# Ledger of designs, part 6: VH-VL binders against Small ribosomal subunit protein mS42

Target 1, 220 residues: Small ribosomal subunit protein mS42, of Schizosaccharomyces pombe (o74379)
Amino acid sequence: MSFQQRFARALDVGYKNFLSKDAVRNIFAYDNHLRGLVQKECKIHQTPYRVPSDLMVQSASDPARANLFNYSSQLVNHDFFFSGLISPERPSADADLGAINLKPGIDASFGSFGELKSQMVDVGNSVFGDGWLWLVYSPEKSLFSLLCTYNASNAFLWGTGFPKFRTNAIVPLLCVNLWQYAYLDDYGLNGKKMYITKWWDMINWTVVNNRFQATRIESL

## First folded at step 18 (VH-VL)

Design o1 (from i2 with heavy chain T102V)
Fold by OpenDDE, fold request of step 20:
Structure o1 (fold): chain C 220 residues (1-220), chain A 120 residues (1-120), chain B 107 residues (1-107)
Amino acid sequence: as target 1 above (220 residues)
Amino acid sequence: QIQLVQSGSELKKPGASVKVSCKASGYTFTSYYMNWVRQAPGQGLEWIGWINTNTGNPTYAEDFKGRFVFSLDTSVSTAYLQISSLKAEDTAVYFCARDFRVSYGAFDIWGQGTTVTVSS
Amino acid sequence: DIQMTQSPSFLSASVGDRVTITCRASQSISSYLAWYQQKPGQPPKLLIYAASSLQSGVPDRFSGSGSGTDYTLTISSLQAEDVAVYYCQQSYRTPYTFGGGTKVEIK
């Protein structure tokens, strides 16, 4: 099942034990709004409309295109977030098949999946303001780590190397949306921790593994 | 049918070695970690360790390092536990168990157990 | 190592009774807890994983709850076939550890 199909299903029924259909629809509406804003910015900057990922990369280093960057980046983040989730139709065992390839690295980097969960929940819950929490991989270091980005910023730009920061390339593997609109509908103002906790059970480790494997291939 | 079938009971003398086999069927052997658990007579369950069936890398609990060795024969979907320099306290039923979800470490499929008795 | 304290060690109840078994971890294990049922001469059988997820094929009279360090297995209506020893197991980190077990009998 493609991501588009999974998301379409989520719009109808939501994610069981995680996000209601109304919450998903709200995010979908926001995405549509963002797409409109992207189009507006493209016109302002006389830039042809492209996929959000391309627009994000093109606008990232241009302060005059900050709005274009923010809107396109947020779309990319949303897509990445939802793409990493299990399908309502997918058995839990199947979604976990990819974990075997990740476990050695996760164990080495965090100690265990349990410890990773605990850290992501705690770090995510401690973040003040809107942003994203990422699990990333460093091919150079062969290590996994957590990265927090604020607002619409993301870990993808770190992978391409910010010229200003000369940082080692990192590859995003999964993320959780820490924007309030992502969890307020179902969890309320004090429900952020529970939201992240429930999100953990929705992770598609097969998708995560595919992303991980792709990174390894590219590094060769 | 998903199942794990273990080798038969063993009677050994102290100082001897034993090798227990665990054959998997009904699923992709290399997609799940294999765990080993023992249970002494009338006692509870004790985790020995696991082996990554994809890479062959084992992990042992501290108490079991040295004399306990995990191995694989992936061609026949079989995991092995070898115990060397057997002691009387090694007398127990030994189970192999598959991780249901590698990310959570719960064991959904168990072998029937292999009784290893160490006596003079 | 994470110690799992299971209570009670022995429980006798009547058919139809609500039965509760508790397991306390020496530290938070973030719901990385499983419950097993073991009958004499048999290997353990998985009942609950991830603290509250019911394993496929297990009767819904079994349920798990809890968070942090404290977890509970509940049998809403005890049946004769439920006579067994029950174990909790943490998988938060290695080494994995089991509770001491709870022997459940019918009066």
Scores: ipSAE 0.898, ipTM 0.955, lowest interface PAE 0.5, mean pLDDT 94
Fold by ESMFold2, fold request of step 20:
Structure o1 (fold): chain C 220 residues (1-220), chain A 120 residues (1-120), chain B 107 residues (1-107)
Amino acid sequence: as target 1 above (220 residues)
Amino acid sequence: QIQLVQSGSELKKPGASVKVSCKASGYTFTSYYMNWVRQAPGQGLEWIGWINTNTGNPTYAEDFKGRFVFSLDTSVSTAYLQISSLKAEDTAVYFCARDFRVSYGAFDIWGQGTTVTVSS
Amino acid sequence: DIQMTQSPSFLSASVGDRVTITCRASQSISSYLAWYQQKPGQPPKLLIYAASSLQSGVPDRFSGSGSGTDYTLTISSLQAEDVAVYYCQQSYRTPYTFGGGTKVEIK
């Protein structure tokens, strides 16, 4: 299914109390524009067209193909962001059920979910430029932490080799889009703090837990 | 139908022990933390602590460490509160309460309460 | 520990009146606050979680608001069945703590 098809209900009605349908449509229009730019960069560099995650890995650390990396990485980040939200297509009372598995680690790393929220809001609002804020897990340290990446950078390739990124030392579990296009329409330039605050209530902790459980198997 | 059913009222002497049960039905017991809250006669609510129903690991408020012990029997979806060396000030209604959204810490289902009376 | 100061301790109002109960935390709790209603001889009943989210099955005359340290429960039009004691509870940090309660009566 195409990216737009997977989020058809969100495009139709938005995310109640978080993002209007017009804001969602603008983000997805930009996503579609980036897909066109990826195809153009593939032609320029005689790179066979592939899915954004493959292109991201192939072009990482290649200065000649920096545009291809930036566009493909941003597409991967968009997918990760929206996939982590409670879906308006199938609202679920069970979205919080995965949190029980995360709670011991969250409490050990941050004190509580409430303190994690405070840290994400404060850190995210303190970021002046465009970028992404991530909740990540370190299998080596058995600890959760926050990571901020700027522009189109991502947490998927952080600190590990490209052939082994599925076994990397830092595993992303959740992200929030801090680029102005994500929040400007509904929140304005001064509304970044409120945007992150409203985003918190949209987190699908079952998705986050699924990502966490998958990494525990692979890290062994 | 989601329910928490607690054991009946108890009358105890100082120095005795009591074990209050809280049987859950209508939901997956190990998917939600269980909390214990007490209410002394004519008084407000006081959080005693929680137990992670998946691991059995308890957390107690400082004033309740020692004499108050949480336990589980997951085979019958039941949580227990045991209070040893009972004191007159332990006289209260004791509630179990389910935390339905551990990311927020709010209690959506409560047991009916168990009155524990400690007198000579 | 986070202290929750609830006011007023008691209020009396007529059916149809707007009722406001406040709860102040001794430090910021980032909207990690719940409101409960307790009628005589019954366990508490959850009304509001996360400061402003209405629990399923609760009438929409109940609403919650606030942020930081200051939170408010509002009953837009008091009904006879709303006679109860109301409690706030923070879940930002253990130990979880409750406000002292607000007894609401019909005059």
Scores: ipSAE 0.804, ipTM 0.916, lowest interface PAE 0.9, mean pLDDT 90
Fold by ESMFold2, fold request of step 20:
Structure o1 (fold): chain C 220 residues (1-220), chain A 120 residues (1-120), chain B 107 residues (1-107)
Amino acid sequence: as target 1 above (220 residues)
Amino acid sequence: QIQLVQSGSELKKPGASVKVSCKASGYTFTSYYMNWVRQAPGQGLEWIGWINTNTGNPTYAEDFKGRFVFSLDTSVSTAYLQISSLKAEDTAVYFCARDFRVSYGAFDIWGQGTTVTVSS
Amino acid sequence: DIQMTQSPSFLSASVGDRVTITCRASQSISSYLAWYQQKPGQPPKLLIYAASSLQSGVPDRFSGSGSGTDYTLTISSLQAEDVAVYYCQQSYRTPYTFGGGTKVEIK
């Protein structure tokens, strides 16, 4: 099932109280544009076309392929973001059922879900420019933490060296898109704080818990 | 039908102990935290604490640490509140309450309440 | 601890009136607020969670609003069955705390 097909209902009606259908359609139009750019970059570098997650990994250590990394990473980030939202196709109060497994660790790391919300809103609103805010887990430290990535960078390749390498030192669980195209249409330039606040209510904690149970990066 | 059914009211003397039960039905007991709340006569509501029904780990508000003990029997979907060394000031209605969204902390289902009266 | 100051303590209004009850937290609670209705001899019943989300089965004449430290419960058209004590509760940090209550009566 294609990315567009997986989110057909969201493209039709948007996300109630969060993103209008027109905002969702604009983000997906940009996603489609990036898919074209990935194909162009694959031709330029004589790289066989693969799914974006594979291309992201293959290009991560090569500055000469920075465009391929940026475009493919942004596609991966879009998928991770939308896959973490409560779906309008299957709206359910049961989206919170996985949170019981997360609560001990979230309380230990942040104090509470409420305090996590405050930190995500404050840190996310403090991002100057475009980027992503992530909730990540360190199995080694048994701790959750927040991570900002700028532009098209992501948490999957936040590694132990530079340039970035694949690592399992942190496990990304959740992200919010802080590029202006994500919130400008519905919230305006001064509405980033409200956008992040409304996003909080759309988190599918069962998806987050499923990611928490996994220890390896998988194809999206 | 989702419900919490508590044990009957108790009349106790100072220094005694009481154990209040809260039996859940109609839902998966271990998927939701159980909270305990009290209401003294003519007063508002006080949160005593919660118990993680998945792990059995309790958390108590500071004023209730020591004499107030939460426990579970998951085989019969039941939570317990035990109060030792009862004092007159413990006179109250004690409620169990389910937190239906632990990410928000709101109580959608309450037991009917158990009145504990402590007098000489 | 987060103190919840609820006002008024007592309110008398006619059927059909718009009623508002306010709740102030001693610090920002990021919309981690619930509203409950309690009738005599009954446990509290959840009306609103997350400051503004209406609980299933609650009439839509009830609504919640507010942010930061200041929150309101509104009954758009008071009915006879709405006679009760109303409580707010924060869940931003432990210990969870409740407002002092607002008793609503019909004139």
Scores: ipSAE 0.813, ipTM 0.919, lowest interface PAE 1.0, mean pLDDT 90
Fold by OpenDDE, fold request of step 20:
Structure o1 (fold): chain C 220 residues (1-220), chain A 120 residues (1-120), chain B 107 residues (1-107)
Amino acid sequence: as target 1 above (220 residues)
Amino acid sequence: QIQLVQSGSELKKPGASVKVSCKASGYTFTSYYMNWVRQAPGQGLEWIGWINTNTGNPTYAEDFKGRFVFSLDTSVSTAYLQISSLKAEDTAVYFCARDFRVSYGAFDIWGQGTTVTVSS
Amino acid sequence: DIQMTQSPSFLSASVGDRVTITCRASQSISSYLAWYQQKPGQPPKLLIYAASSLQSGVPDRFSGSGSGTDYTLTISSLQAEDVAVYYCQQSYRTPYTFGGGTKVEIK
């Protein structure tokens, strides 16, 4: 199933109180554009087309494949971002069930969910330029932390989020898109803070918890 | 169908101990934090603390550390609040309350309350 | 600790009136604010969570708004059954704290 097929409902109705259907459509149009660019780069480099995650990993260390890396990485980030959101088809209450398993670590690392929210909003709002803000987990330290990456860079290269980069250093759990195209349609140039604030309420903590638990199991 | 049912009223003397029970039904007990809140007669609400129903780890407000102890019996979906060395100022209605959304800490389901009266 | 200042302490209004209760936190609580209704002899009932989200089953005449330190509960059209004490509660950080309450009565 394609990315857009997986999020077909979002294309139809958007995310209530977060992103309009038009905003989502614009983002997904850009996603499609990136996919086309990935295909183009694959042809240039005589690389068979694969899922973006594989292409990202394969091109990460090759300066000649920088475009392939950037496009693929951005697609991976898009997928990770949207897959971490509450589905327009699912009740919000169910999306919070995973929070119970995260709370001890969040409390220990940030003080509370509220404080985490405040920090993510503030840090995200303070970021100049395009990028991504991540919540990551360190199995070694048993702590959560925030990580900011710029442009199409991501946190997967540093952690166990991808099998090929299993360093046990960090595990990406969620991210927010800080590229201007992500929030300009609905929030405008001065609306980044509000965008991130609204994003917080759209986090699917069950998905986040699943990501968290998966890493813990693999580390045992 | 989702409900919390607490034990009955208690009358105790100063220095005694009391244990209030809170039985959950209609939902997965271990999926939600359980909070304890008290209300003195004619007064407002006061948060005592919470317990992680999955791990059993409690957290107490500073004023309640020591004499107040949270515990669980997950086999019967029940949370307990024990108060030792009771004082007159402990006279209150004690509520258990389920955390509706752990990420936000709002309580959607409440027990009916247990009146604990401490008098000489 | 975060102090919650709730006002007014008492409110008397007529059926159909618009009623507003305010809650101010001693620091920003990032919308980690809930509103409860408590009737005599009953436990509190959740009305609003996350500052503005209406709890399921609660009439839509209840609404919450605000951000930062200042929050408001509004009853657009007060009904007889709305006679109760209302509380705000912050859950931004432990210990969780409640406002002092607002007693709402019908004239």
Scores: ipSAE 0.898, ipTM 0.954, lowest interface PAE 0.5, mean pLDDT 94

Design o1 (from i2 with heavy chain T102V)
Fold by OpenDDE, look of step 19:
Structure o1 (fold): chain C 220 residues (1-220), chain A 120 residues (1-120), chain B 107 residues (1-107)
Amino acid sequence: as target 1 above (220 residues)
Amino acid sequence: QIQLVQSGSELKKPGASVKVSCKASGYTFTSYYMNWVRQAPGQGLEWIGWINTNTGNPTYAEDFKGRFVFSLDTSVSTAYLQISSLKAEDTAVYFCARDFRVSYGAFDIWGQGTTVTVSS
Amino acid sequence: DIQMTQSPSFLSASVGDRVTITCRASQSISSYLAWYQQKPGQPPKLLIYAASSLQSGVPDRFSGSGSGTDYTLTISSLQAEDVAVYYCQQSYRTPYTFGGGTKVEIK
């Protein structure tokens, strides 16, 4: 199923109390644009077109394929971002079903969900320029933390110990898009904080928990 | 129907112990934190703590550490509050309350309350 | 601990009146605030969570607003059945704490 197909409902109705359908359409238009660019880059580099995640990994650390990396990485980030949101039709209460398994770690790492929210809103709002804010988990440390990446960079390659950064393995659990195109339509230039605040309520903690649990299984 | 049903009223002497039960029905017991709240006669609400119904891990407010113990019997979807070395000031209605949104800590379902009276 | 200051402690109004109850936290609680209604002999009933989200089944005459440290519960048109004690509760950080309550009566 394509990205557009997976989130077709969002294109029709948007995300209530978060992103209008017009905002979503604009974001998805950009996504489609990126996909086209990925295809062009694939041709340039004589690389078979594959899913963005594969292309991202393959083009990583190759200056000659920097565009391919950026475009593919951004697509991965988009997918991860929207996949972490509740469905437009899903009640907000259902989004919280997975939170029970996350709470001990979140409490230990941040103090509370409230404090986590506060930190994500503050950190996200303080980020200058385009980027992404991530909640990540370290299986080794059994801790949650926040990670900010800029432009199209993401936490996936970071977590694998990307040679340039050499960090402990981390698992991305959720992210928020901090690119201006993500929030300008509905929130304006000064609406970044409100955007992140509203985003918080749209988090699908069941999805987050599934990602969290998957990591734990792999670590065993 | 989603509900919490608590055990009946208790009358105890100072120094005694009491165990209040809270039986859940109509939902998956282990998917929601259970909170305990008390209310002294004519007073406001006071949060005692919560228990992770999946792991059994309790968290207590500082004022309630020691004499207050949360426990579970998941086989019957029941949470328990035990109070030892009861004092007169423990006289209150004790409520169990489900946290329906763990990420926000709001209690949507409450037990009917259990009156615990400590009197010499 | 986060202290919740609720005001007024007592409120008497007429049916149809707009009623406002305020809750102030000793620090920012990032909308981690719930409002409860408690009638005599009954457990509290959740009205609002996340500062402004109306609980299912609650009449829309109830609304919550606010941010940071200051929050408000509003009853747009007070009804006879709304006679109760109302509590705010913060869940930003443990221990969770409640406001002192507001007793609402009909004149």
Scores: ipSAE 0.899, ipTM 0.955, lowest interface PAE 0.5, mean pLDDT 94
Fold by OpenDDE, look of step 18:
Structure o1 (fold): chain C 220 residues (1-220), chain A 120 residues (1-120), chain B 107 residues (1-107)
Amino acid sequence: as target 1 above (220 residues)
Amino acid sequence: QIQLVQSGSELKKPGASVKVSCKASGYTFTSYYMNWVRQAPGQGLEWIGWINTNTGNPTYAEDFKGRFVFSLDTSVSTAYLQISSLKAEDTAVYFCARDFRVSYGAFDIWGQGTTVTVSS
Amino acid sequence: DIQMTQSPSFLSASVGDRVTITCRASQSISSYLAWYQQKPGQPPKLLIYAASSLQSGVPDRFSGSGSGTDYTLTISSLQAEDVAVYYCQQSYRTPYTFGGGTKVEIK
């Protein structure tokens, strides 16, 4: 299911036990707003409109295109975040099938899935301001780690570039949106911890595994 | 249907070895960790360890390291528990149990159990 | 190792009663808790996982709650068929550990 398909469905039903349809509508309203801003920036900079990922990469090193970068990067982050979730209807039957391939590395890196959850919840809750929390994989180290980025920054450009620029530094596997608009509607100002806790149960580990495996193939 | 079928009861003498089998059916065997749990007569449940059914890599609780060995035959979707140098305190019902969600470690499908009795 | 303290060890109640079983972990287990029902001569049956998620096919009179170190299994209306021993289990980290069990009987 594409992001847009998930978008459409989530607008109707929300994400069960995670985000209400109203919360989803607010998030996607912001997403649409960002898309409009990207288009505006493209016109300003006489840049053809492209997919946000391309625009993000192209604008990343240009201070004059800071707005374009931020808007496009946030769109990329949104897509990555939601694409890592189970379906809005929450069919759980296959969501965990990929976890078997991740477990050895997760256990080695964090001790257990439970410990990983605990750390993500705690680290995420401790982040002051807007940002994103990422689970990333280092092919060189063969280890998983957590990475926090602020505002619209992301883990894709943290090291040496976007997947298109094959950098073996870190590979993003999943992320959680820590922007206030992501959780305020359903969880309130003090509900960030609960938000992340509920998010954990919405992770599609098959998708995570696919991302993980893709990295391994590229390293061959 | 999804099920785990274990081998029959065993009566062994101290010092002997036993191998319990657990045959899976109705699901992809190599997609779920297999756990082993034992229950002594009139006692509670005790986790022995698990095996990655995809890689064959076992993990044992500390108390069970050495004499307890997990193995697989993926061609027949079967997990095995071998206990060597049996002791009287090994007398128990041994269960295999599928990890329902690898990310959470809950066991949704259990074998019927295999009674292992160690007696002189 | 994480110790699971389950209480009470024995519970006798009437049909229709609300029954509560508690499990306390020696440390926070971040909702990595499952509840099992075991009847004589049978393997354990999964009732609840992830502290509050009802396993498919389990009657909705069973519910789980809790967070951190304290968790509860509730039977809203005890039935005759609910006579069994119930166990909590933590899966936060290895080794996985079980509570001591609660024997539930009907008066």
Scores: ipSAE 0.895, ipTM 0.955, lowest interface PAE 0.5, mean pLDDT 93
Fold by ESMFold2, look of step 19:
Structure o1 (fold): chain C 220 residues (1-220), chain A 120 residues (1-120), chain B 107 residues (1-107)
Amino acid sequence: as target 1 above (220 residues)
Amino acid sequence: QIQLVQSGSELKKPGASVKVSCKASGYTFTSYYMNWVRQAPGQGLEWIGWINTNTGNPTYAEDFKGRFVFSLDTSVSTAYLQISSLKAEDTAVYFCARDFRVSYGAFDIWGQGTTVTVSS
Amino acid sequence: DIQMTQSPSFLSASVGDRVTITCRASQSISSYLAWYQQKPGQPPKLLIYAASSLQSGVPDRFSGSGSGTDYTLTISSLQAEDVAVYYCQQSYRTPYTFGGGTKVEIK
């Protein structure tokens, strides 16, 4: 299914108590625009079209293809962000079931989920400009931490020396979109803190745990 | 359908031990932390601690470390609270309570309570 | 430890009145706050979690609000069946702590 089809419900009704349908539609209109720009960049560079994650990796160290990286990375970030949210109009009880597996590590890293929330809200609100805030896991340290990336940058390639290298130095588990287009319509320019606060309640911890567990299996 | 059923009331002498059981039904026992809360006569609620039902690892509030021991038997979906060297001030109703959202720490299902009375 | 201070400790109101119960934390708890109702001889019943989220099966006359250190439980139109003791509970940091309770009765 296309990205739009996977989120048709959210496009129709929004995310209750978080993002209106108009805000969601605005974000997805931008996402569609970026998809057009990726296709254009692939033609310009005679690069076969591939899924955005492949294009992101291939273009990461090539200054001549900076546009392709920016557009494809932002598409990957959008997918990760929305895929990490609980489904609109569905009960959130199952969305928290994965949190039991995460709680020992979250408590060890931050003290509690509540303290993690406070840190994400404070750090995210202090970012001046556009970017992304990530929850990441370090297998080497066996600890979770926060990472802030600017503009279209991402946590998927963090610690790699090259676009073709993958690393297990950190594992991104969750992100929140801090670009103004994500919160301006519903929260205004001065509402970033409230936006992040409301986002917290929408996290699908089962998805986060699935991302965590899948990486641990691959790291064996 | 979803319920926590605790063992019956206990009358004990100081220095004795008691073991309260809390049997879960109607849900997947290992998917939710189990908490223990007590309420002394005429008093408010006091959190004793929790047990991770997936790993069996307990956490206790500082004032309850030592004499209070949590355990599980996951094969019968049962949590236990054992209190040794009972004191008069341990007289209370003891509740088990399910944390349905460990990301928030809220207790949606409570056992009916077990009254433990400690008197000489 | 985070102390939770409830106010008032008791209140008496008429059926139909708007009732407000306040809970103050000794430090910010980022909406990690639950409200419980306890009727005589019964265990507590969860009303509100995450400061403002209404638990399933709880009447719409109950609502929660607040942020930071100050939180409020509101009963928009008090009913005879709402006679109980109400407790707030923080889950921001262990040990979890409860407020001292608010006894609500009908005049």
Scores: ipSAE 0.802, ipTM 0.915, lowest interface PAE 1.0, mean pLDDT 90
Fold by ESMFold2, fold request of step 20:
Structure o1 (fold): chain C 220 residues (1-220), chain A 120 residues (1-120), chain B 107 residues (1-107)
Amino acid sequence: as target 1 above (220 residues)
Amino acid sequence: QIQLVQSGSELKKPGASVKVSCKASGYTFTSYYMNWVRQAPGQGLEWIGWINTNTGNPTYAEDFKGRFVFSLDTSVSTAYLQISSLKAEDTAVYFCARDFRVSYGAFDIWGQGTTVTVSS
Amino acid sequence: DIQMTQSPSFLSASVGDRVTITCRASQSISSYLAWYQQKPGQPPKLLIYAASSLQSGVPDRFSGSGSGTDYTLTISSLQAEDVAVYYCQQSYRTPYTFGGGTKVEIK
């Protein structure tokens, strides 16, 4: 199912108390524009067109294809962000059911879900410029932590041995889009703190838990 | 129908022990933390702690560490509060309460309360 | 420990009146606040969670607001059945703590 089809309800009605339908439609229109840019970059570099996640991995260590990485990475980030939200079709109570498995680790790493909220709001609001804020997990350390990435950079390749010099894999579990296009329409230039605060209530902790449980399959 | 049904009132002497039960029905017991809250006569509410019904790991407020012990029997969807070395100041109504959103910590379903009276 | 200061301790109002109850935390609790109603001989009943979210089955006359350290429960039109003690509770950090309660009576 296409990205647009998976979020058809959100495109129709938005996310109540978080993002209007017009804001959602504008983000998805930009996402579609980036898909066009990916196609152009594939032609420039004689790279066969593939799904954005493949193109992101393929171009990650190639400075000649930095644009291809940036555009494809941003598309992957959009998917991860929206997939982590409570959809208009899901009961809000079901979205919290996965949190029981996360709570011991969240409490150990941050003190509480409330403390995590405060840190995400404060750290996210402190980012000067465009980027992404991530909740990540280190299986080696058995700890959660926050990670900021700038522009179209992401946390996905940190856990795959990129960059080469990392000694501990990390696994992204959740992100929030801090690019101005994500919040400008509904919150204004000075509304980033409120945007992140409203985003917190939209987190689908069952999705986050599913991502977390997948890290426990690795034996290495 | 979602319910928490607690054991009946207890009259105890100082130094004795009591075990209050809290039986859950109508929902998946291991999907929600169970909390214990007390209310002394004419007083407000005081959080004792919680137990993770998935792992069995308890957390206690500092003033309740030691004599207060939480336990579970998941085969019958029941949480327990045991209080040892009872003191007169332990006289209170004891509630179990379900945390329906562990990401927020709010109690949507409460047991009816168990009155524990400690007197000679 | 986060101290929750609730005011007033007691109020008396007429049916139909707008009633407000205030809860102040000793530090910011980031909207990690719930409101409960307790009638004599009964357990508390959840009214509001996350500072402003109305629990299912609770009448629309109840609402919650506030942020940071200052939070308010509002009953837009007091009814006879609203006679109770009302408590706030923070869940930002353990130990969870409750306000001292507000007893609401009909004149």
Scores: ipSAE 0.803, ipTM 0.917, lowest interface PAE 1.0, mean pLDDT 90

